# Ledger of designs, part 61: VHH binders against Protein DOG1-like 4 (DOGL4)

Target 1, 232 residues: Protein DOG1-like 4 (DOGL4), of Arabidopsis thaliana (Mouse-ear cress) (q84jc2)
Amino acid sequence: MSKMRNLVEEKFLEFYESWVIQLELYLHQLLIAHNNNTMSETELRHLISKLTTHHKAYYTAKWAAIREDVLAFFGSVWLNPLENACSWLTGWKPSMVFRMVDRLRKSRVVLVEAQVKKLEELRVKTKFDEQKIEREMERYQVAMADRKMVELARLGCHVGGESVMVVEAAVRGLSMGLEKMVKAADCVRLKTLKGILDILTPPQCVEFLAAAATFQVQLRRWGNRRHYVTHS
Short names: E, the ipSAE of ESMFold2; O, the ipSAE of OpenDDE; V2, 0.75 times the mean of E and O plus 0.25 times the DockQ between their complexes.

## First folded at step 3 (VHH)

Design p56 (framework vhh_6qgx_2)
Fold by OpenDDE, second read of step 4:
Structure p56 (fold): chain B 232 residues (1-232), chain A 124 residues (1-124)
Amino acid sequence: as target 1 above (232 residues)
Amino acid sequence: QVQLVESGGGLVQAGGSLRLSCAASGFTFSDYAMAWFRRAPGKEREFVAAITWSGDSTFYTDSVKGRFTISRDHAKNTVSLQMNSLRPEDTAVYYCAAEIPFGYSLDSSEYDYWGQGTRVTVSA
């Protein structure tokens, strides 16, 4: 059965499909760069810049969409169930990327001691920021059962014009809080990504970005094999 | 179209104060971190201060800590830089910049939008 989709969902679905296609193209370039030791530092930095710009574009679109309907992102129809299951506050969990970095180190990436220390500091900071957001989210979720929401629930049992208006107003209020939390989480994501890229050398950045993009693309593919998602 | 318009620059004596303002339009102000950069004569552009999208966090270059304060007004789509205890070495063209927050960035290349700048001259 097809899900009913609102305008925000439809628009963002279209955007995301295009965005992922472009990501795959960049992934291809990253892989070429990774396997081609003849590329100059300038070329590598340019490629890295393209990827960072691409990610900025995603959040630009996302934040525009969540202003209209943040709830759409808590049931993201453009993602398969596997992708959704792996989501933390409508996106990837920031601390996850450090495990990716660790994996790279175990393979062939050689980090100097100074880099390792900086990464650890960043990891600690990222974890702290995540926990702070989680506490706020917990507080928010607990507060959902406050007196106001109980009254709203009672109103929801009756169909009436005034009741509908009250419900809509209440939902808008809730949505504003959620939007703030989502944006906060996204900022932690972006800060973490930026932090890692600042610590790594251009070749290392390319490897990291390739790994990250690969993971994202593969996760989507794996999920699609298990659960068919209709986007039209 | 996107616009960042700086104002408030001028000539001031050492130890004096100025308040710079930047008016933003043409984009969703609340989605962007805002920053001030400056370029002194014969020098490269350098980071001065930044404020997160929510206004909850601020960042300063070491040389201005305790003297400069960055703030933003979401209702007016403005970012301000209160500059106290000004020094001759603060003489520069000050630029307002905006970025979709990669956190705070000290690198000017990461900012998406720029103003034309306002000149601050601090006399000895």
Scores: ipSAE 0.392, ipTM 0.739, lowest interface PAE 1.4, mean pLDDT 89
Fold by ESMFold2-Fast, scan of step 3:
Structure p56 (fold): chain B 232 residues (1-232), chain A 124 residues (1-124)
Amino acid sequence: as target 1 above (232 residues)
Amino acid sequence: QVQLVESGGGLVQAGGSLRLSCAASGFTFSDYAMAWFRRAPGKEREFVAAITWSGDSTFYTDSVKGRFTISRDHAKNTVSLQMNSLRPEDTAVYYCAAEIPFGYSLDSSEYDYWGQGTRVTVSA
């Protein structure tokens, strides 16, 4: 059976497809910049700014959509099953981007000691914020199994209109809780991204953004083929 | 139409207090981080304080920590700056600004919306 899409899902699907196409265009520009040292610092900063603006546009659209239907982001129809399997609270797991930062340590250009120290401080802070959100999600899941929620679920199975209204109000409250949690997770993502970009030089920012965009684009392509890579 | 309207500026003696307010309209206020910036005569615009979209975190420049308090009211779509123990060096035009979603930026260029400013003069 197919899942029927609502209007929020259809609108965000259209937005996301266009957003990914533009991301691929920016990735092409990042790869040219990375492979070619002819770009000035001003030109590199302009390219980095385009990527930052592009990510801000995504979160602006996402937050508008989750206000209408946060549950659309849990098992998103615009993401393939592989992308959904790799999601943490409706997006990328913030600490995972430090694996991409670690690739910069293996590049021919060595990060200076001051940058390494700042990146480690940011990693620790990011992991702390991430764990705080995970504890809030666990508390949310425990609350779902609380006696009050179990009683509401039991009531919803046995009686009509009055019970439906009470259950609907409770579900609305739970959706508001999920919305706040998703926004908190997105704030950790954006603080982590901004923090990395503030620490890195413009050429290092280009290399980092290229690695991140490459991973995102390739993950989507792998999942869309309907055949998983068996040697990974 | 997006609008940020500041109020509460004025003339005050050193050691006095002022409360600045910023009324937001034309955008989803609860989705935006809010900040106060100031520009002293003959200087560039500088960061003063910020509050995240949720109100869970506040950030201050070192010179105002312990003296200024930023707060927000989602029901009124307002952000406020309570300024205590004012000093002559706090004399500036104060600007309200909104950003989505980084929640905190020292760089004024990162902010999406700006108010017209309100003047604060602290006499010695």
Scores: ipSAE 0.017, ipTM 0.471, lowest interface PAE 6.8, mean pLDDT 83

Design p57 (framework vhh_6qgx_2)
Fold by OpenDDE, second read of step 4:
Structure p57 (fold): chain B 232 residues (1-232), chain A 124 residues (1-124)
Amino acid sequence: as target 1 above (232 residues)
Amino acid sequence: QVQLVESGGGLVQAGGSLRLSCAASGFTFSDYAMAWFRRAPGKEREFVAAITWSGDSTFYTDSVKGRFTISRDHAKNTVSLQMNSLRPEDTAVYYCAATYPLGEYSTPDEYDYWGQGTRVTVSA
C-alpha cells in the first residue's frame, strides 16, 4: 500500500527530485574539475559557488516547507528507508563530514598543519553543537508527554467538535518546537559545511564536495535498489 | 521584492546614544540572521553586529562590545541596533543585512540582502 501524501509532501518530493538531478549534474562537473588540473582557480571557485548556492536553495525550500508541516520531514516520503535511517533530525549528521575529510586525507589530499588544526577545532565545535541539540531533543521527547498530550491521549479516537480544535492547537505547539530543533540542526550543518570550505583550498573543496555529493547520490541509489520507492 | 530599510541615523555628540532600526520585507524574516555593517569615510565596509535567526545568539566586533546591542522583533520584522557611548570613530553609514545562517557573520560576501544605509555622525 502506498502512503497517502499531503500537499507539503508532494511539493517537496517534486522539488527534491529536481534538486537531486541537479546535484548529479554538479557532481559530474566536480569530478571533471577534480580530474582536470588545467582549470583555473577562478573556475574552481565558480564551481564551488554553484554548489554552495545549490545547497542554500535546498534549505530555503526546506524551511519554507517545514513552516507548513515540519512533521512531513519526520518520515520523509521523498527518501528511501536507507536514507531515512541515516538521517539525524531530518538531515545529514554534521560530524559525519569530518569522516569524509579524514578519508580524503588518507588518499591524496595533503593538508598543512594549520588546516589540520582548524579542522580539529571545527570538529570539536560541531560535536558540541550536536550534543547541545541532542539534549534539547531529549528534553523535548520527555516533555512531550505533558498534561496537554495526556489529555489528548485520553480523548482517543473519538475526537470531534471542540476536541478537534484542541488537538490541532496541541499539534501546532509540538510542531513549533520541532521546527526550531530542525532549524537549529540545519544551522549546524551549514556552519560545518562553510567551516570546512573555508579551511580547504579550492581544489580541496572540489574534491570534498565531489565526495560528499557522491556519497549522497550513492546512498540514494543503494537504498532504491534495496527498497522500491514509488514517486509521482 | 526584498527590502531592508534603515532608520534612526543622525547627528549625535560623543557619549550620546542612537537607536537604529531596520525594517525587512519581501522575504521570510524569521529564517534569516540579521546584521549591521558600517562604512566610514575612506574605509571599507566592516562588520558591527549580528543576531541569529532565532535571536538566541549575538555577535559583535570588538570595538563596539559593551556599547552596542543588536536585537530583533519577529512580529514586526525588524532588527535594531542600540548604540550607546558613541565615539567619533563610530561615524559611518550603517547598513542592515540579511543572510541564511552560515556560521560566520563577519564576512559581507555571505549576506544576501542589503539596505541602503543610514548615516550616523558623532561629533567630538
Scores: ipSAE 0.025, ipTM 0.497, lowest interface PAE 3.5, mean pLDDT 88
Fold by ESMFold2-Fast, scan of step 3:
Structure p57 (fold): chain B 232 residues (1-232), chain A 124 residues (1-124)
Amino acid sequence: as target 1 above (232 residues)
Amino acid sequence: QVQLVESGGGLVQAGGSLRLSCAASGFTFSDYAMAWFRRAPGKEREFVAAITWSGDSTFYTDSVKGRFTISRDHAKNTVSLQMNSLRPEDTAVYYCAATYPLGEYSTPDEYDYWGQGTRVTVSA
């Protein structure tokens, strides 16, 4: 088990490090496109497509990994402590991206009234979907503390033969529930991202994706720094 | 705007084959996972098959594994379902559905766009 868990963590760590390096390269391209504002609409759409493909590759790899070991994503070894502290159900909180959208409304690329309305409708739906998942997680945590689980925990403390096998089967069942909830949260993330990109124009999409990637990259850099404060 | 149009349904004898096609328009097809669902008279929609946005992975309900093959054509914006060794219990209206990538492909409520359906009747 520790060998299988370690293998999943090692494989995803290797994948994630490469994925972040590529994200930084795409961020550079997004910033050039945004700051110079010289690209055609077709060129901007091509760049947006590269970013969306990159994010889909992340979720494809993640879902393959959580199928093998979902617990690897709770307290991930490929994330620093700051990134882990900012996680909501193994990733970014979907409604957080609307704070980035709010910054677009103050930019040179002004949102049309119809876009503002659609974004507000999407924000409300996203918050509703988040709350639904949070209630499911709460129910899952309550189920882990029910009488049967308490009895299995006592057996695990004082095990012999069949007791070990019964406890292991119960733990596998609990992991399946976590996998379902993580996938549900990731679906809300992807649908929120897709919804925003569908509402925005290509230049606005570039600005949004640049803001999102900048935040992700900077959060990782800040967390990788050691912070020593000394007061005399 | 967004449209999914199914075709290829019809009447076929048990043991026969049919190929269903779904033409997608009004959205970036390559960004969406595609699936086939079916609904027999008096029953709820049942998952049949799904293919990821990349085409790298396919999923099937147990009753059609080895008999049905889902595929997509990126250039033509189509998803197809090749149905072999058809059985009377495969009789249903078949629906094409699209959603942004999912972790759970078998849940109808997670699909954003639906076609109107194409009827398949398998006679004994």
Scores: ipSAE 0.012, ipTM 0.381, lowest interface PAE 8.4, mean pLDDT 83

Design p58 (framework vhh_6qgx_2; at its last look DockQ between E and O 0.69; V2 from the best seeds 0.00; counts 0 for: pae E 7.3 > 2)
Fold by ESMFold2-Fast, scan of step 3:
Structure p58 (fold): chain B 232 residues (1-232), chain A 124 residues (1-124)
Amino acid sequence: as target 1 above (232 residues)
Amino acid sequence: QVQLVESGGGLVQAGGSLRLSCAASGFTFSDYAMAWFRRAPGKEREFVAAITWSGDSTFYTDSVKGRFTISRDHAKNTVSLQMNSLRPEDTAVYYCAASFVYGTDLTESEYDYWGQGTRVTVSA
């Protein structure tokens, strides 16, 4: 039925709930800034910086947690089922963020040709980095299956201290490989976010961050208010 | 706009110590991982040490482990490299670098901003 949460899961659940509450407060500030034409570039840059710092705080906490238990991030207990269903390697899929940028363009936000070109170059690079990680994940899964098969076969033949050592070594190898892969995916996320913010003007950054935060907050609310179909 | 300014380089005898400092401006310092790289005469640039944006983790190249210590001060927007038990082979220009994204790879390509460098000469 329900699993018991370990200490890493309990600590990160507490962190994440607070982090989302603060994200909602920043979203409110972003929406106010978007509707206020009198805000200076310096004021907008300060708000963008607060959001950037908030996202970096998430990765600081995440990377500390995955160092202790990376498996906690596969099917996370602090995410509802809808959020988990939308996850790609323990987080948002980097290329999906460009759909939000496309909406900004279609909402009569004037993107100059140079920005459009740089965003397309970034989109192509992001998709390439995603595909590279997906190939690494496939190779990891194949290697993991082979090692698990050997381990299971050996356990059937040699029950004792040697089999325990082999199992423990295999589990440590699995965790280290997954940690490396998750960090690689998070690096693509951060590079994509940084790239978009560097290409956009401060008002466009505010609109982009507002759209991203709105989607994240709404996805969580939709999943939390889910109604089950009660017929078979 | 964006600036990384190194200081503290100089001439020192083998076995001596130096403290390098890097002052950062024009970006949100606390959001960036900081690192030191060096380039010896006639050699390519190599990684020396890095510290995460939170300051919770540090990384060192094998040749300096136990001799060099990297630290950061968020209040002053500085990163420092304490260099002890210096060797003639530590002679190089030392560069401060900042990365918005650090990860499993701590290569030169991960760094967004670079200082102009400060020269360290260790005499035999």
Scores: ipSAE 0.359, ipTM 0.701, lowest interface PAE 3.1, mean pLDDT 84
Fold by OpenDDE, look of step 4:
Structure p58 (fold): chain B 232 residues (1-232), chain A 124 residues (1-124)
Amino acid sequence: as target 1 above (232 residues)
Amino acid sequence: QVQLVESGGGLVQAGGSLRLSCAASGFTFSDYAMAWFRRAPGKEREFVAAITWSGDSTFYTDSVKGRFTISRDHAKNTVSLQMNSLRPEDTAVYYCAASFVYGTDLTESEYDYWGQGTRVTVSA
């Protein structure tokens, strides 16, 4: 069954599809850079910056969209069920990226002890931040049956202009709370990404970003094969 | 090394204007949101204004809306704060800060780099 989409969902869907296509292009570049080993450090840093910018663009669009309708992101119609199932507060789980780093370590990537230590520190910090947000979210979710929601439920039984206005105000209040949580989560994501990129060498960054992009792209492909999703 | 160097502070009369500037170096400027904070005497540091990495969005604390304008120059790696209609309550040390993240709800801890600050004094 097709779900009805609002304007925010439709717009972001279009954006995301384009964004993913561009990500795939960057992934190709990352893989080339990783495999040929002919690029200078400056060139690698430039490529890393392009990917960073690309991710920044995503969050720019996301945050613009969530200001309009944060609820759209809790049902992300632009994602398939697998992608959604793997989502944490409307995005990737920050601590997950350390698994990618671990994978790199088990491959040909050699990390010096100082890097390992810093990564572990970052891991701990990231985990702590995640848990903090989760606790806050839990608190929020438990509080859903608060006065505002009760009032909302009560008013929802009535049809009228004034009543509608009150209901809308209540919904806005709730949405603002959710928006705050989403933004907090996104901040942890971005900080974690930055942290990893600061610890890794440019070649390692390229490999990491390639792995991350690969995983994202493949997850989407796998999910699409299992669950038909109409995006466009 | 990373540096944020503020300039443009000084003494100004109420109703006057100042333009603060922050010169950034030692990091990829274009990847960072830039912000201004301020600490008034005896008060905690507070958010004043921020601009996204791309410069397409700006954010302001309520007390400075309509009076302050934040902007950035990617070519010069600078962020500026135009302060108009200054009030005595605007007296503070103003700090430039950079964050790999952006948004209106960022805490101080989410800013990665800080300047040493420039003093703004608004006389009655």
Scores: ipSAE 0.411, ipTM 0.734, lowest interface PAE 1.4, mean pLDDT 90
Fold by ESMFold2, look of step 4:
Structure p58 (fold): chain B 232 residues (1-232), chain A 124 residues (1-124)
Amino acid sequence: as target 1 above (232 residues)
Amino acid sequence: QVQLVESGGGLVQAGGSLRLSCAASGFTFSDYAMAWFRRAPGKEREFVAAITWSGDSTFYTDSVKGRFTISRDHAKNTVSLQMNSLRPEDTAVYYCAASFVYGTDLTESEYDYWGQGTRVTVSA
């Protein structure tokens, strides 16, 4: 049964569908670069830059949409239920991306000792930033429930224009707090991505970006189709 | 070797104008949002203005709206702050800052690189 969609949800659904199609096209280029040694280092850097720009374009559109309706990003209509179930504060969890790096290290990517050390430092920093955001989110939710609920309960025996303004202020305060927390989480995501790409060599960056894009595409495809999982 | 170098500070009379400039090197300028912050004597550093990495959006603190204009030049790797109708309250050290993320965040802790600052003094 279809739900009503507001204008923000309709616009972002159309944007996201186009964005994913372009991501799939970039994935094809990443796989060619991965499986072929004919691309120069300069060409690899250009491809990596295109992927970085593509991700930044997603956040540009997202942050514009959040100003209009941040709640649309909690249980989004443009994502299937599996994609929504896997999200942390409206997106991928920054610290979990290091599992993908670990998997690549075990199978095909060889890292120098200095890279391993830098990745460990970045993992610790990323986890620290995540925990800071989680604590701030918790404190905000508690403060909103405590202060605003008491004020709304007191005004519940009264009707009038001033009571409407107090309710509107409470709702705006909640939305403002959620906007800040979502943007803070997105900033950690972008800084973690950049940190990984700065530590890896261009061929290693191609491996990582291909794995990340593959995961996104497969999560979407599997969630839309719900087929049996098989082993290769 | 990341570097942000501010210039254009100085002494001006109230009502006057100054143009600050910040030259960026050691990173891909087009990937970064740019901002100006300021610190008045005895106060914490505060946000003044920001511009997105594309240049399509700008943000200002309320006290400078309509008087200050931020802009960027990708060919020269510079960000500028045109300051008009200056007031004594604008007296501060002005800092250039850069952030990899989209620059709608007003919090200074989200900026990765900082310049050393340029002093602006506005006389009554």
Scores: ipSAE 0.013, ipTM 0.461, lowest interface PAE 7.3, mean pLDDT 82
ESMFold2 (binder alone), look of step 4: mean pLDDT 85; pTM 0.872

Design p59 (framework vhh_6qgx_2)
Fold by OpenDDE, second read of step 4:
Structure p59 (fold): chain B 232 residues (1-232), chain A 122 residues (1-122)
Amino acid sequence: as target 1 above (232 residues)
Amino acid sequence: QVQLVESGGGLVQAGGSLRLSCAASGFTFSDYAMAWFRRAPGKEREFVAAITWSGDSTFYTDSVKGRFTISRDHAKNTVSLQMNSLRPEDTAVYYCAADLPWGSYETSYDYWGQGTRVTVSA
């Protein structure tokens, strides 16, 4: 299990590094598109589609990986401590993006009343979904101290062959539950992102995606600088 | 090879019912949201209904709310659309689509079926 876990971590690390590099490239394109205002709507939509596809690729890879070892994502070695500290159930907190939208409103982005209303509705829904997941997570965390786990804890390190099998089975069961929760959280993320993009115009989408990508990239950079000596 | 195969289309009178089915293969079905779209003659393809990967949430276009029900069977890798109280304006080719749990409404879904024709007569 240890070797497999290590393999999952290594593979995803490699994937994520490549994924982030590509994100930076897209960010550059987004910034160009945003600053030049010369791109056609069709071109903007194409760029948006590239970004959404890129994000889909991440979750495709993630969900493949969590099927093998969901626990790898609760100690994500591919993230620095700052990134990990800002993570909610192995990713960004969905409600966070609305603050980004709010910042856009204060900038060059003019949202019509209909957009504002829809965004608010989406915000409320997103928050509700987050809370549901959090409640389930809390329930799960409390339930971990069930009879089986307590019995396993009593066995400690003095587990014979049969005990090891029981422990493995128990861990697998726990992992399945965690996987479900992670997927649920990711669903809320994806739904929220799509919701925002559906409400915004193509130019607004580009600006939003640029802001989001910038935040992600900068967070990583800041974290790396802060912990450069520790992780080198 | 990824495949989405729709079935269940046909001719029905107004007020009647149909049940569409889509069989999925070639990808991890449980990871994907499933949706139905439709394209009426002379119109663009439009969203009809979607169901999340877990089946816990469903989404509908306003015109079909209360009449259509989307469901999925993970054991069979199928998604279904129960269509009740059909109207002539429901006449269209209906397409099954798969995407990560991205949400509803005019998304770029990853996989598409070939479609099944539904005709509702007055």
Scores: ipSAE 0.017, ipTM 0.347, lowest interface PAE 7.4, mean pLDDT 86
Fold by ESMFold2-Fast, scan of step 3:
Structure p59 (fold): chain B 232 residues (1-232), chain A 122 residues (1-122)
Amino acid sequence: as target 1 above (232 residues)
Amino acid sequence: QVQLVESGGGLVQAGGSLRLSCAASGFTFSDYAMAWFRRAPGKEREFVAAITWSGDSTFYTDSVKGRFTISRDHAKNTVSLQMNSLRPEDTAVYYCAADLPWGSYETSYDYWGQGTRVTVSA
């Protein structure tokens, strides 16, 4: 079934389409930098800063949008079905970016032992923070089925101003809980991304960011190609 | 445009107290982690305290634990630092900082105030 988009969905769809176009432009610059050994450390750091700012802009816009309607981010209309299937709490799963880091071991500039140790420490910390959020998500889902929520659902079947107010308060509480959980997940994403960039050298940062952006762009393209093939 | 304006600095005797305030504008205050840093004459800027976007967690450098308390007021868009049992070594310019919770709470802030001077006499 088709659903009409609400205003939050329309605004974020417009933002996201522009954001992805700019990501593809930055990806082009990252690939040029990676293949061109003539760029200075200062130039590489400037490019890394552009990507950092771009990702921060995404979370700034996202957090403004989830304050208005967090549910828009569960099954997002600006993402194709494949992108939605690969999401974890409205975005990328933090521990999965270490798969992109593994590609650096096969690159021209190999990771030194000190970097490998710091990346493993960060991976363990990231998985720990990720599991804490998953436990909170499980508690949230269980709470939706508890005795009080069942009683509120029953009250929603009766007409009356007092019953309406109680149900509306409960729905607001659910939305605020989801918003807090999504922001907690985004905090882990931001800390994981920054942590990796702090451990890597500028050339390695460029390679890592290029790998991550390539995966994001290709996942979108693969999902969009789904419309090209039908069963008949 | 993000603006942070500190206030509450001044001269105080050792053992005294001061409350610093930081007024924030130009961003959604509730989305940002907030922190206090300080810089003593001839030294590099150091982390003092931080508070998460939700206010649920606070972080302190060891030298101020138990003496300083960071808090935030979402209705007033302010973060404050209550400084008790002040010592001469707390003398510094104190800076308010803000950012999305990007990386470490002890670093990684893009927005900074101009600072407010705190002088603790012996």
Scores: ipSAE 0.192, ipTM 0.612, lowest interface PAE 4.6, mean pLDDT 84

